# Ledger of designs, part 242: VHH binders against q9y6x5

Target 1, 379 residues: q9y6x5
Amino acid sequence: LPPKLLLVSFDGFRADYLKNYEFPHLQNFIKEGVLVEHVKNVFITKTFPNHYSIVTGLYEESHGIVANSMYDAVTKKHFSDSNDKDPFWWNEAVPIWVTNQLQENRSSAAAMWPGTDVPIHDTISSYFMNYNSSVSFEERLNNITMWLNNSNPPVTFATLYWEEPDASGHKYGPEDKENMSRVLKKIDDLIGDLVQRLKMLGLWENLNVIITSDHGMTQCSQDRLINLDSCIDHSYYTLIDLSPVAAILPKINRTEVYNKLKNCSPHMNVYLKEDIPNRFYYQHNDRIQPIILVADEGWTIVLNESSQKLGDHGYDNSLPSMHPFLAAHGPAFHKGYKHSTINIVDIYPMMCHILGLKPHPNNGTFGHTKCLLVDQWCI

## First folded at step 10 (VHH)

Design yd24 (framework vhh_8dlx_2)
Fold by ESMFold2-Fast, scan of step 10:
Structure yd24 (fold): chain B 379 residues (1-379), chain A 119 residues (1-119)
Amino acid sequence: as target 1 above (379 residues)
Amino acid sequence: EVQLVESGGGVVQPGRSLRLSCAASGFTVSSNWMGWVRQAPGKGLEWIGDIYEGGSTFYNPSLKSLVTISRDDSTNTLYLQMNSLRAEDTAIYYCATGKDYYSEGFDYWGKGTLVTVSS
């Protein structure tokens, strides 16, 4: 019987929420499974880029989803919203559901994971839901569990995506303990319901389940704004992405635009593309713009001194506030094991191993996740 | 001792709505998952839907638009609201629960309540 894996993402679940709030259902899941306390995500620490890194094992410069808003200088195409279904944007990598369907006579199922409603290399997830944020967690879970039990060829890889706690993190900020307590308790209840549902359907014993996230969240403030309009006139450039990483396409000489920006604020770094720090792995792609602005943690880049966001992400991936966690349970995983840190790109080769798939070349290191797995030794 | 008592069944005309109740004793409704299951004459058991400790509801996809499960924690009662009833909805309706939060199936069942949908 082929191994099965369900990959669940709660968008924007900052790792240290586990330390500051009670999660009885998640703690019961972890007690009989594994916990990775911090997952070091890829730069930029945004939703689409990191969700695609989880399922490809690649840095953003390699998989091509380099931001939530993108411009490709070679083809002159714009990626302007989160529902863009042009396969062009996704074709620079092969996500695990495509590999699952092509290497084995197996099906994949998806409830809202970024990219799963798009044909990638002429292959779309066998079962999927078109992205719609108004669809409840319950409906997403019901579809996933029905597909796991009632598919031929069998569904062996399934994904489930949920927008919280990211939406509330932006609205209230991660330091709003009262509102965040309410939101996180709701998520813990959803995790409990997920486990109960899988047990009732007889799936729990033989299913590998990973619960993770794409990034964390940091507190923002009206006292921490960087106004680009005070630095440079709009006639000099086209803005491709704004905050906290601004992507600048010059309309005039690049050096002149750079000189207008480089000393504008002590709270952002201004990089020519070739000067972007190597540790970001954010340079070698036509969708990365000629000038990138990187705001310091908690600072927001604006055009008119106003922002409604009390929390944000996208910042330097070395920041613990940007890190999610990973918890897992199932026949592939040890019970009661705690690990400190892995890289988000390490999740892909681990999942390929669990499913018996040959991974495409990737930036992950299987050795980093060996200690989580029962069929491996961690030294 | 865990006990479940269904009520609210009877004869109803097609197109009408009906709400079934399940009175629970020996445990708290909000501490366990609970569900509704039906059996039509000459058919097997058909799962209708569940409500879980956290309040999430999951329905049989073929029935989702026609049914709603809810609970009242103050009266320790589970409900099944059914709309647009058809002759095919004629069945004995059971409420059921697991013995604890981590139970993998229905350990306790009520005796059922008969719903007949006819002219």
Scores: ipSAE 0.000, ipTM 0.325, lowest interface PAE 15.0, mean pLDDT 89

Design yd25 (framework vhh_8dlx_2)
Fold by ESMFold2-Fast, scan of step 10:
Structure yd25 (fold): chain B 379 residues (1-379), chain A 119 residues (1-119)
Amino acid sequence: as target 1 above (379 residues)
Amino acid sequence: EVQLVESGGGVVQPGRSLRLSCAASGFTVSSNWMGWVRQAPGKGLEWIGDIYHGGSTFYNPSLKSLVTISRDDSTNTLYLQMNSLRAEDTAIYYCATGKDYYSEGFDYWGKGTLVTVSS
């Protein structure tokens, strides 16, 4: 029987939550599987970019989903939640569910993972749910497990996405231990329900399961605001994305806009596109704007207003607060193994190996995940 | 000793609602997963839905709009609410649970309660 894999994402699950809160169900999962303590995500540390990096193995400049809000200077198109179903935005890469369906002539299933309700290179996930944040975790899990057990051709790759703890992280901030403990306990209970559902259906022992996330969360404050209006008038630029990474499209001379912004705040770095640090891998795409502003951790860029967010992400990907974790269980994985760090782009070639797929060219390094796998030599 | 006792069955007219109860003893309902299963005359077992340790509920898609599973942790009782009953809903309804949170499949079953939908 071909190997099967379920990829689960809990949006905004900061890695150090595992050390600061109790997760009895997740700890039982880890005890008989593997844990990667930190996953170094891609810059910008935002939801759409990182979820697409997980399933393509590519940096944002290569897969084309460079932010949650984008502008393409060549085609004059704007990306927002309402435009996310336009294949134009997603066609610069081939996600794993497309590869799974085309190479092995097998089925894929998806519950809300970004991009799975879009036909990418004329291929849509065999089974999918149109994105709707109001659909419960229970309904998403029920559909995924029914498709894993009752499909022909068989579903060999399945994805499940959940919006928490990101929504609560924004609302309460990660330092609100009382509210965050309730949210994280609920997520641990959902992980327990997931494991129990798979066991009841006879899937648990033969299914590979990865639980991961796209980014972390850091505490914000009304005392840490950068007012962009204090430095530059709106007549000089079009704002494509605001905080904590601002994407600036100049309406006048780029150098004049840069000069007005470069000394705006000691808590914000201002880059011309060609000066963006190479380590970000955030430069070579038409959707990356001519001037990028990067706020320091915990600082919020605003337009002469207060911010309602007590937590945020999008910051420098070298920051541990931006890092998620990865836990996995199943026949492909060792039991009781802990690993310190991998890159988020390394997940894709590992998943291709587990499924027996030839990966598309990617930025991941298979060697970084070898020690997690039972069929690989580790030094 | 684990025991499950269903109640609330009986004769009900088409289009009406009915709520079944399952009283649990020998274990705590909030620490185990539980489900409802039915068997119509001359047919096999049909899964209705489950409730898990954390309170998450999962339903048979063909029945989802017609049933709701809930529990009262203070009385150690599981419920099945059924709406818009039809003649084909005539069956023996069973309450079931696993040995522990991580058990595979139902290990303990009640004796069942008969629901007859007739005019």
Scores: ipSAE 0.000, ipTM 0.320, lowest interface PAE 14.8, mean pLDDT 89

Design yd26 (framework vhh_8dlx_2)
Fold by ESMFold2-Fast, scan of step 10:
Structure yd26 (fold): chain B 379 residues (1-379), chain A 119 residues (1-119)
Amino acid sequence: as target 1 above (379 residues)
Amino acid sequence: EVQLVESGGGVVQPGRSLRLSCAASGFTVSSNWMGWVRQAPGKGLEWIGDIYRGGSTFYNPSLKSLVTISRDDSTNTLYLQMNSLRAEDTAIYYCATGKDYYSEGFDYWGKGTLVTVSS
């Protein structure tokens, strides 16, 4: 029988939440599975980019989803919101569900994972739900488990996405222990419900389950604002993305725009595209704008206004506050094993190995995850 | 130790609504998963739906639009709300739970409450 994998993402689940709050259900999951304490995500540390990196194993400059808001200078197309279903934005990579369907005559199922409601290389998940934030976790889980049990050809790869704790992290900030405790307790209860549902359906013992996230969260403040209008007049540029990484498209000479921005605030770095640090792997794509502004952790870039966000992400991917975790359980995984860190791009080749798929060229290193797997040597 | 007591059954007219209750003792409903199962005369057991610890509800697809499962954690009580009752809903209704949160099936059952839908 082909191996099966369910990939679950809780958006914005900062790794150190595991050490600062109690997660009895997640801890029971980990006790008989594996935990990676920190996952180093890709830059920029935003939802769409990192979710696509998980399923492609590629840096953002390679897979083309370089932000949640994008402009392509060659085609002059704009990516304006999460409902944009133009395959153009997603076709620079081949996500694992496409590979799963094309290599092995298998089905894929998706409950709201970014990109799964878009035909990529003329292939869409065999079963999917159009993105709608109003759909409950329970309804997403019910559809996924139904498809895992009742499909031909069999569903071997399934994804499930949930918007929390990201939405509450933005609203309350990660330092609001009372509100975050409530939100995280609810997520732990949902994890318990997930495990119980899989057990009730006879799926638990033979299904590989990965629980992970795309990024963390850091505390913001009205005292930590960078007013871009104090730096440069709106007539000089088009703003493609604002905070905490601003994407600037000059309407005048690039050097003139750069000179107006470069010393405006001690709390942001200003980069010409060719000067973006190599460690970000954020340079070689037409959707990366000629000038990028990167705010320091906890600082918000604004346009002559206040920010209502008490938490945010998108910051430097070397920051521990931006890192999620990864937990996994199932026949492919060791039991009771704890690992310190992997790169988020390493998840893709590991998943391909579990499913018996040949990975497309990618930036991950299979060796980084081999200690998690029962059929590999941890030497 | 663990005891479940169903109530609220009786005779109802077709098209009407009825709410069943299940009083739990020996454990807390908010710490376990619970379900409703029915058995019509001469038929096997039919699963209605479950409510899990976190409050997530899962229903038999054929019944989802007609039933709602809820709980009151303060009174340690589980409920089944039924709407648009039909003669085919005549059955003994059971409340059930597992031995613990991670049980793979129902270990504890109530004695059942009879619902008769007739005119």
Scores: ipSAE 0.000, ipTM 0.335, lowest interface PAE 13.9, mean pLDDT 89

Design yd27 (framework vhh_8dlx_2)
Fold by ESMFold2-Fast, scan of step 10:
Structure yd27 (fold): chain B 379 residues (1-379), chain A 119 residues (1-119)
Amino acid sequence: as target 1 above (379 residues)
Amino acid sequence: EVQLVESGGGVVQPGRSLRLSCAASGFTVSSNWMGWVRQAPGKGLEWIGDIYKGGSTFYNPSLKSLVTISRDDSTNTLYLQMNSLRAEDTAIYYCATGKDYYSEGFDYWGKGTLVTVSS
């Protein structure tokens, strides 16, 4: 029987939530599986970019989903949440469900993972749900488990995405213990329900399950705002993305726009594209704008307005507040093993190994995840 | 000491609604998962749906639009609401639970309640 893998993402699950709140169901999952305490994500630390990095093993400059809002300077196309169905935006990489379908006679299934409702290289996930935030976790899980048990050719790779705790992290901020404890308890209950569902369907012992996230969350405040309108007039530029990483497309000479921005706030770094720090791996793509503004942790860039967000992400990927975790269980994984840190791009080659797929060229290092796997030597 | 007692079955006309109850004793319904299963005459067991500790519900996709599972933690009772009943819904209806929250499959079953859908 071919190996099977279910990849689950809880959006915005900051790694240190595991230390500050109780997760009885997740801890039972980890006890008989593996835990990576910190996953270093890619810059910028946003939902679409990091979800695509998980399934391609590539930095954002390489896979082309460089933000949640983008402009391509060569083709002059605009990307937003409402028009993300254009394959153009997703075609710079080959996600694992496409590889899974093309290398062997296998099917993929998807419940809401970014990109899975788009034909990429003329290949769409064999089973998928069109993105709709109103669809319950239970309905997503029910569809995924039915497809895992009832498909021909067999579903060997399945994905499941859930919007929490990100939505509540933005609304309340990660420091609101009362509201965050309620949200995180619900997530732990959903993890318990997921495990019980897999056991009842006879899937649990033979299915590899990864539970992870794309980024963390940091506390924001009305006392930490950067008003971009105080720095530069709207007639000088087109705004492609705002906060906490602003993407600026100049309408005049780039140097003139840069000079108006460079000393505007002590809580914001201003970079010409070629001066973006190499450690970000955020430079070599036509969708990265000529000027990038990077706010310091907890600071929000605004346009003559207050921000309603009490929490946010997108900040420097070296910040522990931006890091998620990874937990896994199944026949491919050791039991009771804890690992300190991996890079988010390392998840893709590990998943390819578990599924017996040849990975496309990627930025991950298989050696970083070897200690998690029963068929590998980690010394 | 785990006991499940179904009630609410009987003869119902097509197109009508019916609510079945399952009274649990020897454990608390809010601390474990519970489900409904039916068996029509001459057929095998058909899973209807489950409710888990956290309150999440999962349904057989072929029945999802026709049934709702709920519980009352104060009375330690599980419910199955059925709408738009058809002759094909004639069956013995069982409630069931696992030995503990992490057990596989149904370990404890009630004796069932008969639902007959006829003119």
Scores: ipSAE 0.000, ipTM 0.348, lowest interface PAE 14.3, mean pLDDT 89

Design yd28 (framework vhh_8dlx_2)
Fold by ESMFold2-Fast, scan of step 10:
Structure yd28 (fold): chain B 379 residues (1-379), chain A 119 residues (1-119)
Amino acid sequence: as target 1 above (379 residues)
Amino acid sequence: EVQLVESGGGVVQPGRSLRLSCAASGFTVSSNWMGWVRQAPGKGLEWIGDIYAGGSTFYNPSLKSLVTISRDDSTNTLYLQMNSLRAEDTAIYYCATGKDYYSEGFDYWGKGTLVTVSS
């Protein structure tokens, strides 16, 4: 009857993990589906920004979730991941579950995807779970599959978010082969469990499933720290976000703060807002601060403190270490097809096409994903 | 040659707990998925729950608070723990598995073990 789509995210799943570790269950999924080897995410390469880009098809400057910690200069509101329930922060875009519910009179279901427990344009996902990291993958999957089978109007779009391998990537670093091997094997087992559950419930043959991620991970070290306190006194600025992209709100003249920072470390770039590289698409929003600092890959910005992070992300989106992958299976997708690269903003118009929805204006290009789809010409 | 042998059935009083075992041979339980199904006298098959290769468990919502499925990979054995047994839990209990990890439905079944809940 109506096409159905389940979108699954494993946070922080770096694309080259697929080449360095064995994934028997994911490889079987790919064998009868499609693989995009690299997904070029948006800057900054952080969880909230990129998850919202996947479901809106917009750059961060356009959808308004520009970091995990934000300050809006016009309204003077502060945002953190602990205060993310104010619809103000999410209302600059229309995510796909809202479009799904409003255009086609269909239901949406969500297990922990960022933004799904917030009413956006007065519309909340038809079925959802309030964010709680302690809830198991099994419970999230049980709820999603129950809603896919037992809803009226039918659930046609469902999302499932899992915090690994990001949490372990931060704790151990991606170069810890022993710990990362254990974590990634567990994720592959969860993918296997997901496929088996869908088969046992009779969902597998008629459901489109996308498995993707928001960003990668890079190795950090106590030998690669930038102490911001050695560069500038706290009396000159307010810190909105710290690492690896620092958001600086000057308390004095912006040029004076810039001059104190610009030559402080050879391992970070200092930008006035209007000088942020155009390729980042990170300039045209009131939540982007007057000065941003961008650390080089593997470097951590600190305030006279050590960092406990052995891995991190948020770095330049041109870095392969920041790139996730995308795998998909279902009636909309070819079988056994590999594609090299898409942009993360391309996922949204592709999903709209699969669901028969008219996409809102977005930064994605449908042509980039058409070779994945059976109903499109790939020439 | 896949073989499943259930044990632990018998007569039990209402309100008591009972644990059933399923000894598997011919395949490794940690590399495949397994489940429990029951059939009450004069009724059809009722699915109880499954455990998948990765250890994830999925239950019939009507039974979730009353049952727990587990396995011992070292002895290649599947378990069904049942609590607060009622007369309506009287049934033949079957252990089952698919022919491979990606199978749809159960291809191999044990012969079943009878559980009678009576006072």
Scores: ipSAE 0.000, ipTM 0.310, lowest interface PAE 15.0, mean pLDDT 89

Design yd29 (framework vhh_8dlx_2)
Fold by ESMFold2-Fast, scan of step 10:
Structure yd29 (fold): chain B 379 residues (1-379), chain A 119 residues (1-119)
Amino acid sequence: as target 1 above (379 residues)
Amino acid sequence: EVQLVESGGGVVQPGRSLRLSCAASGFTVSSNWMGWVRQAPGKGLEWIGDIYPGGSTFYNPSLKSLVTISRDDSTNTLYLQMNSLRAEDTAIYYCATGKDYYSEGFDYWGKGTLVTVSS
């Protein structure tokens, strides 16, 4: 039987939560598997970019999903979370489920991972659910386990996405211990339910399971707002994305717009596209706008309005508050091993190795994850 | 120490509904997973469904539209609601739980309660 892998994402699961809250079910998973304490995600530290980086091994400038809101000047197309199904946006990379189906003639299954309900290079996941936030974790898990157990050709790669703790992180902020403890306990219980369901179906011992996330969360405040309307009039630019990374398309001379913005706030950095720090790997794509504004951690960019978000993400990927974790269990992984850090782009070549797939060229380094794997020498 | 006591079985007419109860002692139902299993005369064990600490329920697909599993954490009791009973539902019904949440099967069982669907 070919090796099988289930990739699970809990959106917005900050690595630091593991140290500040109790996760008995996740800790039992880790005890018999591996833990990577911090995963350094890609910039911008947002949902669509990082979920696509996990499954392609590419920085955003290479895979083309450069934000949750995008504009392509060549085609004049617009992308948003409510308008994300045009394959045009996703076709700059080949995600692992496409490679799995084409290279090995195997099936893939998906419960709502971003991009899996879109045909990419004319290939859609063999089994998938159209995105609908109202569908329970239980229903997503039932479909995934059914497809893992009852498919021909066999499902060898499966994904499962859950919106929490991100939604609650935005609503309450990560420092609200009362509300966050309730949310995180529920997630831990869902992890327990997942493990138990796999055991009851006879899948647990032969299935590789990765539990990870796309980013963390940081506390925001009404006392930490940057009002763009105080710096520049709307007639000078088109706003493509707002906060905490603003994407500015000038309607007039780029230098004039830059000069109006560059001293706007001590809590925001203003970059011409060519001056964006190399460490972000956020420069070489037409969907990256001519001027990018990057707010400091915990600061929100607004247009003459208040913000109701008590938590947010999208900030500098060097910030520990933006980092998720990775835990894994299964025949490919050591038991009881703890690793300090990997890059989020490293997950893709590791998954390709586990599945026996030849990875497409990518920005990950297999060497960074080899100590997690039983078939690799690390001593 | 761990005890599971099923109740609510008996003779019922086809098409009727029946609710079985399982009173647990020696552990808390909200901290463990629990399930229902039945055995018809001369047949093997047939899994009905499970409920886990997080509230997730998983059912045998052949039975999903006909049964509902629930629990009352305040009374430490598990329930199985059965609707549209048929003669083929005649069986001894067991509630069961693992030794801990990560057990690979049912470690603790009740003695069962007989359900006879007959006219």
Scores: ipSAE 0.000, ipTM 0.322, lowest interface PAE 12.8, mean pLDDT 89

Design yd3 (framework vhh_8dlx_2)
Fold by ESMFold2-Fast, scan of step 10:
Structure yd3 (fold): chain B 379 residues (1-379), chain A 119 residues (1-119)
Amino acid sequence: as target 1 above (379 residues)
Amino acid sequence: EVQLVESGGGVVQPGRSLRLSCAASGFTVSSDWMGWVRQAPGKGLEWIGDIYSGGSTFYNPSLKSLVTISRDDSTNTLYLQMNSLRAEDTAIYYCATGKDYYSEGFDYWGKGTLVTVSS
């Protein structure tokens, strides 16, 4: 029988929340499993890019989901609606659920993971839910567990996505301990529900479960705004994405736009595409615009107005505030093991190994996750 | 054990076509999954496309109209056909195969073949 894996994401779960709040259900999960304390995500530290990196093992410049709002210079297409079902945006890589279905006649199941309601390379998850934020965690969990237990061919790979704590992190900011403690306690309760349902259905002992996230969250303020309109007239460029990484498409000479922006704020770096730091792996893709603005942590880029966001993400991926964690439990994983750091692109080759799949070429390093796995030598 | 040897690179004029070959040993191309990746000078790796054991192909949409991947099972060789070459296609081209496990991202790949598009 092929091994089974459930991949769960709680959007915007900053790694250090684990140290600032109590998670009794997650702690019990980790006690009999593994914890990676920090996952270094890809740049930009946004939802769609990082969720696609988890399931492809690729940097954003390689998989093509380079932001939550994109413009493709070659085809002149725009992407800004999370419900856009155009496969064009997702076809630059092959996500694990596609590989899972094509290599061994296996089924995949998905509850709201970004990209799973889109046919990618003419392949869609065998069982899936169209994205709808109004659908409860309980309904998503019910569908996933039914599909894991009652499918032919068997579901061997399943995904489950939840929008919190990201939505509340934006609304309240991560430093609002009263509101964040309420939100995080609810998430811990949902993890408890997940474990209990898997146990009741007889799945718990034979299913590999990964709980992770795409990015963290940092505190923003009305005192930390960068007004783009103070530096450049809106008629000189088209804005593709705003904050904290602005994607600028010049309507005039690129050098003129760059010169107007380069000294706009001491809290923002301005890059011509070819000058974007190599460590970001954010350069080689037509969806990356000719000029990119990168705000410093906690600074918000605005257009002559205030921002309502008290928390945000998208910042430099070297920042610990942008890092999520990874916890896992199941027959593939050691019990009671803690690991300090992996790269988010390392998750894909690890998952392929667990499922017995031949991975596509990727940017991950399997050796980095070997210490988590019972069938591997750890030095 | 597993060896991939790319060939067919060189200097080529803009607008022309070029076919790259990847000779495989230590495994069977017809039963294994394979792909092509390139790296232009000073740039990151760009995925070109893949072919599965069953013969199905998947391409980077930015390159789909310009490239074709095929294989010859009798010679255990993978091919990349490139059409309408431009200066920006100047890169080292790698043949790669994945496994159920990785140690360094790419499990098995060749040393690459350099393609220079020059007017």
Scores: ipSAE 0.000, ipTM 0.211, lowest interface PAE 17.6, mean pLDDT 87

